# Ledger of designs, part 34: VHH binders against Band 4.1-like protein 4 (epb41l4a)

Target 1, 289 residues: Band 4.1-like protein 4 (epb41l4a), of Danio rerio (Zebrafish) (Brachydanio rerio) (o57457r11to299)
Amino acid sequence: FYCEVLLLDESKLILTTQQQGIKKSTRGSVVLDYVFSHVNLAETEYFGVRYCDRSHQTFWLDPSKTLAEHKDLIATGPPYTLYFGVKFYAEDPGKLKEEITRYQFFLQVKQDVLQGRLPCAFNISAQLAALAIQSELGDYDPYKHTAGYVSEYRFVPDQKEDLEDSIEQIHKTLLGQVPAEAENNYLAIAKTLEMYGVDLHPVFGEKQAEYFLGLTPVGVVVYKNKTQVGKYFWPRITKVYFKETQFELRVLGRDCNETSFFFDAASKTACKNLWKCCVEHHTFFRMPE
Below, E stands for the ipSAE of ESMFold2; O stands for the ipSAE of OpenDDE; V2 stands for 0.75 times the mean of E and O plus 0.25 times the DockQ between their complexes.

## First folded at step 20 (VHH; framework vhh_5c3l_4)

Design w6 (from u2 with T28E; at its last look DockQ between E and O 0.89; V2 from the best seeds 0.00; counts 0 for: unsure alone 63.2 < 65)
Fold by OpenDDE, look of step 20:
Structure w6 (fold): chain B 289 residues (1-289), chain A 125 residues (1-125)
Amino acid sequence: as target 1 above (289 residues)
Amino acid sequence: QVQLQESGGGLVQPGGSLRLSCAASGFEFSDYVMSWVRQAPGKGLEVVSIIYPGYGETYYADSVKGRFTISRDNAKNTLYLQMNSLKPEDTAVYYCAASEGVYEVSGTELYTDYRGPGTQVTVSS
C-alpha cells in the first residue's frame, strides 16, 4: 500500500506498508493521525484529508472507516493521492488557539486564492499577496528586492504585472510585521471575503437548472449562476435528507413554518457526499468554538 | 440480506442498568443513521436515541437524557445503548433502527429503512 499525502506547504508525506504499516485494513483515523502528527497539529478538529475519485469528485477520508471501505479511493489505484487541508473553516481564524493551526489556515487560504476557489478583487488580492510576501521574505529591502522580485511568486490565477507592481508597493508599507502577524492580518482580510470557507457542491434545481450549494461556517448558501439566491443559517436548518440523487433541505422560516427545498445531485454518490458534508458541518458549527 | 438483531433486554429493578446491543449486517453500517426506538404498552413508537455517521452526533429524548448513552462500533457493525438508572416508565420493547440519509434535528420524526424484531426491557420491583 502506497499513499502520497500532499501538504499545504507543498511538501509530500509518503505513507507505506513497509514504513508505517498502512494497509487496506487500516482505519482512516490512523492515516489522519500520521498526517496530523507530521505537521505538529494540536487543533485537529478543523482539518482532514481528502481525495479525488476517478471522476474528480472530492471526498473526505472518513476516520471511522478502513481504507478498503473507501471504495472510490481504492478504485483509483496506487499511488493513492491524499490532500491535507482545512475541513471546517473557522469563522474567525484569528481566534484559533495555536499558532501552527493559524499557519495551516494561512497556507490553506493562500492556496484557495491561488487556485481561484476564493475570488477577491484586485486591491484585496494585492493586500493579501503583500502580506504573504511579508511573511515569507520579511521586510522590504531595496538591496535584496529589486524591481520585479514579486514576479517569482504566484498568488492569484492569471497574475499580471500590474498586480505584482501593486504588491511591491504594499509590501514596502508592511515594515516590521513578523510572519505570524502578517499571516494573522492575511486571515483577517480573507475571512471577510464572500467565498471564504465555502464548500461548493454542484446540484440541479427545478427544470434541471444548475445550482451550487455552499456549506459554510454559518450555514448553507444557494447559488444560481454564481449569484447567491439563498442563505440559511445552521440553526434554521431542521432536516437534511437524501434519497438516491434527490437532496432535501428543510428550513424553518421566520413565520415558524418549515419549507423544503429540493435539489438533484449528479449521482447517488455525490448526493450522499453532500448529505454527509452537510451533516458534518451542521454538527461541527453547532458546537461552540 | 439486511439484518438487525437486538439483544441485552430483560427484567431489571428500578435504578438498575442494562446494555442493549444491535448486530447489523447486509448494509454499509458506518454510513447509516442508527437509532433506538421503543414502544411501551399502549403507547406508540418513540425515538429514544439517535447516533449519526461521521463524527457521531447524538440525540436523546428528554426522558432519557443523562441516563442513556448510545454508541456504535463500526468495526463490529454493532449499535449499543447503555441504560442506567432505569425507571418503570422505561419498560418497553426496544428496537434498533437504521436509516440511510435522514438528519432531523428535533429527533421527533421516525425514519426507518430497517428495524430489528426488538428486545423486551422490563423495569419492575
Scores: ipSAE 0.763, ipTM 0.894, lowest interface PAE 0.5, mean pLDDT 95
Fold by ESMFold2, look of step 21:
Structure w6 (fold): chain B 289 residues (1-289), chain A 125 residues (1-125)
Amino acid sequence: as target 1 above (289 residues)
Amino acid sequence: QVQLQESGGGLVQPGGSLRLSCAASGFEFSDYVMSWVRQAPGKGLEVVSIIYPGYGETYYADSVKGRFTISRDNAKNTLYLQMNSLKPEDTAVYYCAASEGVYEVSGTELYTDYRGPGTQVTVSS
C-alpha cells in the first residue's frame, strides 16, 4: 500500500505498509490519526482527509470504514492520493484553543481564496494578501523587498499589478505583527465573507432548474444563479432524507409548521454524499462548542 | 436478499442485564442507519435507539437513557444493544431495523427499510 497525503502547507506525508503497516484492511481512523499526529493537531474534530474518485467527485475518508471499504478510493490506485483539510469550519476561528489549529485554518482559508472558492472584493483581497505576506515574510524591509516582490507570490485567482501595489502598501502598515497575529487577523476578516466555510453541492429543482445547496457553519443555504434564495439554520432542520437521487430537507418554520424542500442530485452517489455531509454538519453544528 | 436476525432475548429479573445482537447481510451495512425498535404488549412500536453511519452518533429514547448502549461492528455486520438495569416496563419484542438515507431529529419517527423478526425480552419477578 502506497499513499500520499497532501497537507495544507504543500508538503506530503507518505504512508506505506513498509513504514507504518498501513494496508487495505486498516481503518480510516488509523490513517487520520497518523495525519493528525504528523501535523501536531489536538483539536482534530474540525479536520478530515478526503479523496477524489475517477469522476472527480470528492468524498471524506470515513474513520469507521477500512480503506478497502472505500471502493471509489481503491479503484483509483495504487498509488493513492489523500487531501488533508478543514471539514467543519469553525464559525469563529479566533476561539480555537491552539495556535496550531488556527494555523491550519489559515492555510485552508488561504487556499480557498487562491482557488476562487472564497470570493473577495478588491479591498478585502488586498488586506488578506498583505496579512499573508506579513506572516510569510515578516515586516516590510525596503532592503529585502525590492520592487515587484509581491509578484513572486499568489494570493488570489486573477492577481493583477494594481492589486499587488495595494498589497505592498498595506504590508508596510503591518509592521510589528508576528506570524500568528497576522494569521489570526486574516481569519478574522475571512470569517465574515459570504462563502466562508460553505460546502457547495449542485442539485436540481423543478423543471431541472439548477441550484446549489451550501452546507455552512450556521445551516443550509440554497443558491440560484449565485444568489441566496433560502437559508435554513441547523436548529430548525428536523429531517434530512434521501431516496435514490431525491434529497429532502424538512424545516420547522417560525409558525411551528414543518415544510419539506425537495431537490434532485445528479446520481445516487452524489445524493448519498450530500446526505452524509449534511447529517455530519447538522450533528457538528447543532451543539455549540 | 436482505436478512436481519436478532438474538439474545429471554427472561430476566428486574435489575438484570441482556445483550441483544443483530446479524445483518444483503446490504452495505456500514452505510446504513441501524436502530432497535420495540413493541410492548398492547402498545405500538417505539424507537429505542439509533446509531448512524460514519462518526457513530447515537440516539436513545428517554426511557432507556443511561441504561442501554447501542453499538455496531461494521467488520462483522452486527448491531448490538447492551441492556442494563432492566425494568418490567422494558418487556417487549425488540426488532433490529435498517434504513438508508434517514436522519430525523426527534428520534420518534419510524423509518424501516428492513426489519428483523424480533426477539422477546421479558423482565419479570
Scores: ipSAE 0.678, ipTM 0.841, lowest interface PAE 0.7, mean pLDDT 91
ESMFold2, look of step 20: ipSAE 0.677; ipTM 0.839
ESMFold2 (binder alone), look of step 20: mean pLDDT 83; pTM 0.844
ESMFold2 (binder alone), look of step 21: mean pLDDT 81; pTM 0.832
OpenDDE, look of step 21: ipSAE 0.756; ipTM 0.891

## First folded at step 21 (VHH; framework vhh_5c3l_4)

Design x1 (from w6 with D113E; at its last fold request DockQ between E and O 0.85; V2 from the best seeds 0.80)
Fold by ESMFold2, fold request of step 22:
Structure x1 (fold): chain B 289 residues (1-289), chain A 125 residues (1-125)
Amino acid sequence: as target 1 above (289 residues)
Amino acid sequence: QVQLQESGGGLVQPGGSLRLSCAASGFEFSDYVMSWVRQAPGKGLEVVSIIYPGYGETYYADSVKGRFTISRDNAKNTLYLQMNSLKPEDTAVYYCAASEGVYEVSGTELYTEYRGPGTQVTVSS
């Protein structure tokens, strides 16, 4: 067995039978524990390891299943590629107890911004990037940070010169922020963005109308195109159900009446994954902890 | 062919313990929501406990909370119910049930896509 776990700092953790004793009969929890130990996490409940199948769908590694039971993962290798990341985004990352947890959240959200999963306007992009560069490089120093220094780094998908100029100007204003402070300030801004912590799943409504269901820290959001057309908070969701490709979400309205909403997934596999992710989000976010 | 087979029932004195098992086959056990449902003499079916796939979140009826423990062993395709501090009102036929794709907050809705033949538990002095 040979796999690479891609970490959020872009480094790799290599897991093999020879070095760690990991076999296809090994449970996912053991793999997760190696990764969590490697990055020195105690607050592990927010994190997981994901993989892509040959159809480029992503799945979270199930801690209770053996690696062999992840048949779509096994079909992709050897070698296998796994991705460490935040599974459940804390609504307020500032309340995370340990700096290492906030650091991993910072790395994840930075990746979300860079990959376009967390869209942000020009001025927010400049602020976030300046905080990221403050964390990486420290205080602005004109002797060390010569003309064009921002261009050596990528913070957003479309990083043009006018944005890079704004980043430099903001970086100059951040004097004295230590890396942990800059990272916390980054998260404080990013947590307010609409797509923060949103796990999107494509679904279809009546007449094959295309929607996305977003699993978020506060509930399930329904998107048509890029427009929110429904929002159901976790405490109001009373049932999550699927049969074959049909997905049902039952919600308790303010009038104490329950209403069910129905969607179709593209396949039973996609519907099952949506159900599993939704139930896991509901259990994590519905109860105060 | 889906099969669910309960075992471990019997006669116990009040305050005693029993451990129920349910051997499962014919479906992907680790993906299913597993539950114990019971039927007391002259009464309808009652959800006793539920265990969900993945992280293994559990539900217990108020009447058994703190006394019963549900668990599953995905490697053995087996569901368990450890019943401690048994009371005469726990006397019932206990059924193993399996359903895919169910999740409901109250825990009281019955989902029995598959149900075993049951095992009798009798608590009597």
Scores: ipSAE 0.759, ipTM 0.890, lowest interface PAE 0.6, mean pLDDT 91
Fold by OpenDDE, fold request of step 22:
Structure x1 (fold): chain B 289 residues (1-289), chain A 125 residues (1-125)
Amino acid sequence: as target 1 above (289 residues)
Amino acid sequence: QVQLQESGGGLVQPGGSLRLSCAASGFEFSDYVMSWVRQAPGKGLEVVSIIYPGYGETYYADSVKGRFTISRDNAKNTLYLQMNSLKPEDTAVYYCAASEGVYEVSGTELYTEYRGPGTQVTVSS
């Protein structure tokens, strides 16, 4: 058995039968433990390891299942590629207990921005990128950081020179911020963004209209044509059900009436995954952070 | 073929303990919502406890909270119910049930896809 775990710092952790005793019968929790230990993570509850099936659908490794039971993973064949990441985004990452946890959150969110999962306006992008630069390079130094030094880094999709110039200008104002401070400030800004911590699942509504269900720290968000059309806090969610490709979300209204919303997933597998993710989010965030 | 088979029932005195087991086969056990339901004489089926897949969130009926513990061993495809401090009111046929995708906070709706033949639990002095 041979797997590669891509970490948020872009390094790779190799797990094999020979070195770690990993085999198909190995429980997912064991794999997670190796990964968590490797990154020296104590607050492991926020994190997980995900993988993509042959259709490029993303799944989280189930700690309660053996690797063999992850049939869609096994079907991809070696090398098995796994991705370490944040599974449950803290509503306020600044309240996380450990610096290393916040650092991993920082790396994850930085990646989210880079890959376009976390859209942000130009000015916000510039601020975030500047903080990231401050964390990585430290204080601006005119002797070390000549014009264009930011161009060596990527922070957003389709990054342009105007953004890089703005980043350089902002970086000059961040003098004295140590990495942990810069990272905290980064997260403080990022958490206010609309798509922060949103796990999107594509679904269909009535008449095959396209929707996204977003699982968030506070509840389920419904998007239609990139517009939020519904938001239901976790305490209002009374039932989550799926059958084949049909997904049901039952919500308790303020009038004490329950309303069910129905969606269709592209496949049973997708629907099941949506259900599972929803249940896990509901469970995780029902408890105070 | 899907099979659920309960065991561990019997006669016990009030205050006693029993541990029920349910052996499952024929489906992806680790992906299913597993539950214990019971039917007392003259009463309908009621949900006793539920354990969900993944991180193993659990639900307990108010009547059994603090006394019963549901658990699962996916490697063995086995569901358990540890019953402590048993009361005469706990007398019932206990069934192991499986469902693929039902998550209900109240635990009042029974969505049973598969159910075993049941095991008798009798609490009597």
Scores: ipSAE 0.809, ipTM 0.912, lowest interface PAE 0.5, mean pLDDT 95
ESMFold2, look of step 21: ipSAE 0.740; ipTM 0.872
ESMFold2 (binder alone), look of step 21: mean pLDDT 83; pTM 0.844
OpenDDE, look of step 21: ipSAE 0.759; ipTM 0.890
ESMFold2, fold request of step 22: ipSAE 0.739, 0.693; ipTM 0.879, 0.846
ESMFold2 (binder alone), fold request of step 22: mean pLDDT 81, 83, 83; pTM 0.826, 0.845, 0.843
OpenDDE, fold request of step 22: ipSAE 0.808, 0.803; ipTM 0.911, 0.909

Design x2 (from u3 with T28D; at its last read DockQ between E and O 0.81; V2 from the best seeds 0.78)
Fold by ESMFold2, last read:
Structure x2 (fold): chain B 289 residues (1-289), chain A 125 residues (1-125)
Amino acid sequence: as target 1 above (289 residues)
Amino acid sequence: QVQLQESGGGLVQPGGSLRLSCAASGFDFSDYVMSWVRQAPGKGLEVVSIIYPGYGETYYADSVKGRFTISRDNAKNTLYLQMNSLKPEDTAVYYCAASEGVYEVSGTELYTEYRGPGTQVTVSS
């Protein structure tokens, strides 16, 4: 067995039979424990390890299953590639107990912004990027940070010269912020963005209309053409069910009547994954035990 | 072919303990929502406890909270119910049940896609 776990700092943790005794018969929990120990996490409940199948659908490694039981993972290798990341985005990352947890959240959210999963306007992009530079490079220093130094780094998807100029000017104003402070300030801004912590799942509604279901820290959001058309808070969701490709979400309305919404996933595998992620989000965010 | 087989029932005095087991086969045990349901004499089925796949979240009926513990061993395809501080009101046939794709917050809706033949638990002096 040969597996690469990609970490949020872009480094790799190599897990093999020879070095760790990891086999296809090994439980996912064992793999997770190696990864969590490697990054020195105590607040592990927010994090997981995921993989992509051959159709580019992502799945979280199940701690209770053997690696062999992850059939869509096993079909992709060897070698196997796993991705460490935030599974449950804290609604307020500033309340996380340990700095190492906030640091991993910072790395995850920085990646979300860079990859376009967390869109933000020009001024917010500049503020976030300046805070990321402050964390990485420290205080602005004209002897070290020569003209155009921001161009050596990527912080957002469409990083043009006018944005980079704004980033530099803001960086100059951040003198004295230590890395942990800059990272916390980054998270404080990012947590307010609409797509923060949103896990999107493509589905189809009536007449095969295309939607996305977003699993978020506060509930399930329904998107059509990138527009929010429904939002159901976790405390109002009373049932999550699937059969074959049909997904059911039952919601208690303000009038105390329950309404079920039905969607179709592209496959049974996608539907089962949506169900599992939705149940996991519900239990985590509705009533953490 | 799906098979569920309960064991560990019997006669016990009030305040005593029993451990029920359910051996399962014929389905992907690790993916299923597992539960114990019971039927007291002259009554319908009621949910005793549920354990979900993945992180192993659990539900307990109010009448058994603090006294019963549900658990699963995915390596052995086995569901357990540890029953402590038993009361005469716990007298029932206990069934092992398995269902895929169910999650409901009250815990009282019955989902018995598959159900075993049951094991008798009798609590009396």
Scores: ipSAE 0.761, ipTM 0.887, lowest interface PAE 0.5, mean pLDDT 91
Fold by OpenDDE, fold request of step 22:
Structure x2 (fold): chain B 289 residues (1-289), chain A 125 residues (1-125)
Amino acid sequence: as target 1 above (289 residues)
Amino acid sequence: QVQLQESGGGLVQPGGSLRLSCAASGFDFSDYVMSWVRQAPGKGLEVVSIIYPGYGETYYADSVKGRFTISRDNAKNTLYLQMNSLKPEDTAVYYCAASEGVYEVSGTELYTEYRGPGTQVTVSS
């Protein structure tokens, strides 16, 4: 068995039968433990390991299942590629207990911004990128950081020179911020963004209209054409159900009446995954952070 | 071929304990919502306890909270119900049930895709 785990710092952790005793019969929790230990993570409840099936659908490794039971993973064949990441986004990452946890959140959110999962306006992008630069390079130094030094880094999709210039200007103002401080400030800004911590699942509504269901720290958000058309907090969610490709979300209204919303997933597998993710979010966030 | 088979039932005195087991086969056990339901004489089916896949969130009926514990061993495809401090009111046929995709907070709705033949639990002095 040969597995490659991509970490948030872009390094790779190799897990093999020879070195770690990893087999198809190995429980997912064992794999997670290796990954968590490798990154010195104590607050492991926020994190997980993802993989993609042959259709490029993303799944979380189930700690309660053996690797063999992840049929869609096994079907991809070696090398088995896994991705370490944040599974449950803290509503306020600044309240996380450990610096290393916040650091991993910082890395994850940086990646989210870079890959376009977390859209942000130009000014916000510049601020976030500047803080990231401050964390990595430290204080601006005119002898080390000549014009254009930011161009060696990527922070957003389709990054342009105007953004890089702005980043350089902002970086000059961040003198004295140590990495942990810069990272905390980064997260403080990022958490206010609309798409922070939103796990999007594509679905279809009535008449095959395209929707996204977003699983968030506070509840389920419904998007139609990139517009939020519904938001339901977790305590109002009374039932989550799926059958084949049909997904049902039951919500308790303020009038004490329940309303069911129905969606269709692209496949039974996708629907099941949506259901599972929803249940896991509901379970996780029912407890106070 | 899906199979659920309960065991561990019997006669016990009030205050006693029993441990029920359910052996499952023929489906992906680890992905299913597993539950114990019971039917007392003259009453309908009621949900006793539910354990969900993944992180294993559990639900208990108010009548059994603090006394019963549901658990699962995915490696063995087995569901358990530890019943402590049994009462005469717990007398019923206990069924192991499986459902693929039902998550209901109240636990009042029965969604059973598969169910075993049941095991009799009798609490009597």
Scores: ipSAE 0.797, ipTM 0.907, lowest interface PAE 0.5, mean pLDDT 95
ESMFold2, look of step 21: ipSAE 0.758; ipTM 0.888
ESMFold2 (binder alone), look of step 21: mean pLDDT 83; pTM 0.840
OpenDDE, look of step 21: ipSAE 0.745; ipTM 0.886
ESMFold2, fold request of step 22: ipSAE 0.735, 0.758, 0.721; ipTM 0.875, 0.888, 0.870
ESMFold2 (binder alone), fold request of step 22: mean pLDDT 82, 82, 82; pTM 0.839, 0.839, 0.839
OpenDDE, fold request of step 22: ipSAE 0.786, 0.794; ipTM 0.902, 0.906
ESMFold2, last read: ipSAE 0.749, 0.754; ipTM 0.881, 0.886
ESMFold2 (binder alone), last read: mean pLDDT 82, 82, 82; pTM 0.841, 0.840, 0.836
OpenDDE, last read: ipSAE 0.781, 0.768, 0.770; ipTM 0.900, 0.895, 0.896

Design x3 (from u3 with L110F; at its last look DockQ between E and O 0.88; V2 from the best seeds 0.71)
Fold by ESMFold2, look of step 21:
Structure x3 (fold): chain B 289 residues (1-289), chain A 125 residues (1-125)
Amino acid sequence: as target 1 above (289 residues)
Amino acid sequence: QVQLQESGGGLVQPGGSLRLSCAASGFTFSDYVMSWVRQAPGKGLEVVSIIYPGYGETYYADSVKGRFTISRDNAKNTLYLQMNSLKPEDTAVYYCAASEGVYEVSGTEFYTEYRGPGTQVTVSS
């Protein structure tokens, strides 16, 4: 057994039978514990490890299953590639108890912005990137940070010179912020963005109309044509069910009546994954103790 | 071929304890919602307890809360029910049940794709 776990700081953790005794019979929780220990993480409930199948669909490693029971993972290797990351986004990362936890959230959200999963307007992009530079480089210093220094870093998918100029100007205003402070300020801004912590799943409605279901810290959001057309808070969701490709979400309305919404996933595998992710979100965010 | 086999039932004095087990095979145990349901003589099926896959959230009927504990061992494909402080009204056939793809917060709606043959629990002097 040979796998590499890609960490949020762009480093790799190599896990093998020879060094850690990891076999296909090893539980996912054991793999997770090695990763959590490696990054010195105590508030582990927010985090998980993902894998990607040959159809490019992503799945969370299940701590209660053996590696062998993850059939879509096992089919991809050896070698195996795993991705450490935030599974459940805290609604307010500033309330996380330990700085190391907030640091990992910062790295995750920075990746989300860079990869386009968390869209940001120009001004917000510049603020976030300046805070990221303040965290990494410290205070602006004209003797160290020569013209064009921002170009050595990537913060957004389409990073043009006008954005980089704005980032530099904001960096100059952040003098005195230590890395942890800049990272916390980054998270304080990012948590307010519409797509913060949103896990999107493509689905189909009546007449095969295309929708996305977003699993979020507060509930399930339904998107049509990139527009929110429904929002159901976790406390109001009373049933999550699937059979084959059909997904059902039952919601308790303010009139105390329940209404079910039905969607179709592209495959049974996608539907099962949507169900599992949705149940896990409901469990986590309904009872966060 | 799916198999669910309960064991651990029997005759017990009021106030006593029993531990039920259910050995499962023929499906991916760790993906399934597992439950104990019971049927008292002349009555319909009643959900006793449910345990969900993954993080293992549990549900208990009001009549058994604080007395019964459901658990699962995914490595052994086994479901358990620890029953303490047993009462005569707990007398029933207890069934191990499994379903995939259900999550319902009240616990009063249950979905069974598979059900074992049951094990008799009798609480009497």
Scores: ipSAE 0.532, ipTM 0.774, lowest interface PAE 1.1, mean pLDDT 90
Fold by OpenDDE, look of step 21:
Structure x3 (fold): chain B 289 residues (1-289), chain A 125 residues (1-125)
Amino acid sequence: as target 1 above (289 residues)
Amino acid sequence: QVQLQESGGGLVQPGGSLRLSCAASGFTFSDYVMSWVRQAPGKGLEVVSIIYPGYGETYYADSVKGRFTISRDNAKNTLYLQMNSLKPEDTAVYYCAASEGVYEVSGTEFYTEYRGPGTQVTVSS
């Protein structure tokens, strides 16, 4: 058995039968423990390990299942590629207890921005990127950081020179911020973005209209053609159900009546995954801090 | 092909304890919502406890909160119910149940797709 875990710092953790005793019969929790230990993470509840199946659908490794029980994972390898990441985004990452936890959040969110999962306006992109530069390079130094030094880094999709120039200008204003401070400030800005911590699941509504269900720290958001058309806080969700490709979300209204919303997933597997993610979010964010 | 088989029931004095087990087969145990339901003489079916897949969120009926503990061992395909401080009103046939894709916060209208034959629990002095 051979698996590669890609970490948020872009390093790779190799797990094998010979070195770690990892087998198909190994429980997911064991794999998670190796990963968490490797990154020296104490607040593990926010994190997980995900993988992609052959159709590029993303799943979280279930700690309660053996690797063999992850049939869609087994079908992809060897090598088995895993990705360490934030599973549950803290509503306020600044309140996380450990610096290492915040650092990992910083890395995750930075990746989210880079990969386009977290859209942001030009000015926000520039600020975030500047903070990231401050964290990595420290204070601006005119002798070290000549014009164009930001071009060596990537922060957003389709990054252009105008953004890089802006980043350089902002970086000059961040003098004195240590990495932890810069990272915290980064997260403080990022958490205010609309798509922060939104786990999107594509679904279909009536007449095969395209929707996304977004699982968030505060509830479920419904998007139709990239427009938010509904938001339901977790306490208002009373039932989550799936059968084959059909997904049901039942919501308690202000009038104390329940309304069910129905969606169709692209496959039973996708629907099941949506259900599971929804249940896990609901469970996680209802737990007392 | 789905099979559920309860064990561990019996006669116990008030204040006593029992541990029920349910052996499951014929389905992917780890993906299913597992539950214990009971039926007392002359009463309807009552959901006692639910344990969901994943992080193992649990539900307990108000009547058993603090006394009963539901747990699962996915490696063994086994569901458990630890029953402490048993009362005469706990006397019932206890059924192990399995359902897929049902998450209900209240637990009051919880649907059970599969059930075992049940095990008798009698609490009497």
Scores: ipSAE 0.784, ipTM 0.902, lowest interface PAE 0.5, mean pLDDT 95
ESMFold2 (binder alone), look of step 21: mean pLDDT 83; pTM 0.842

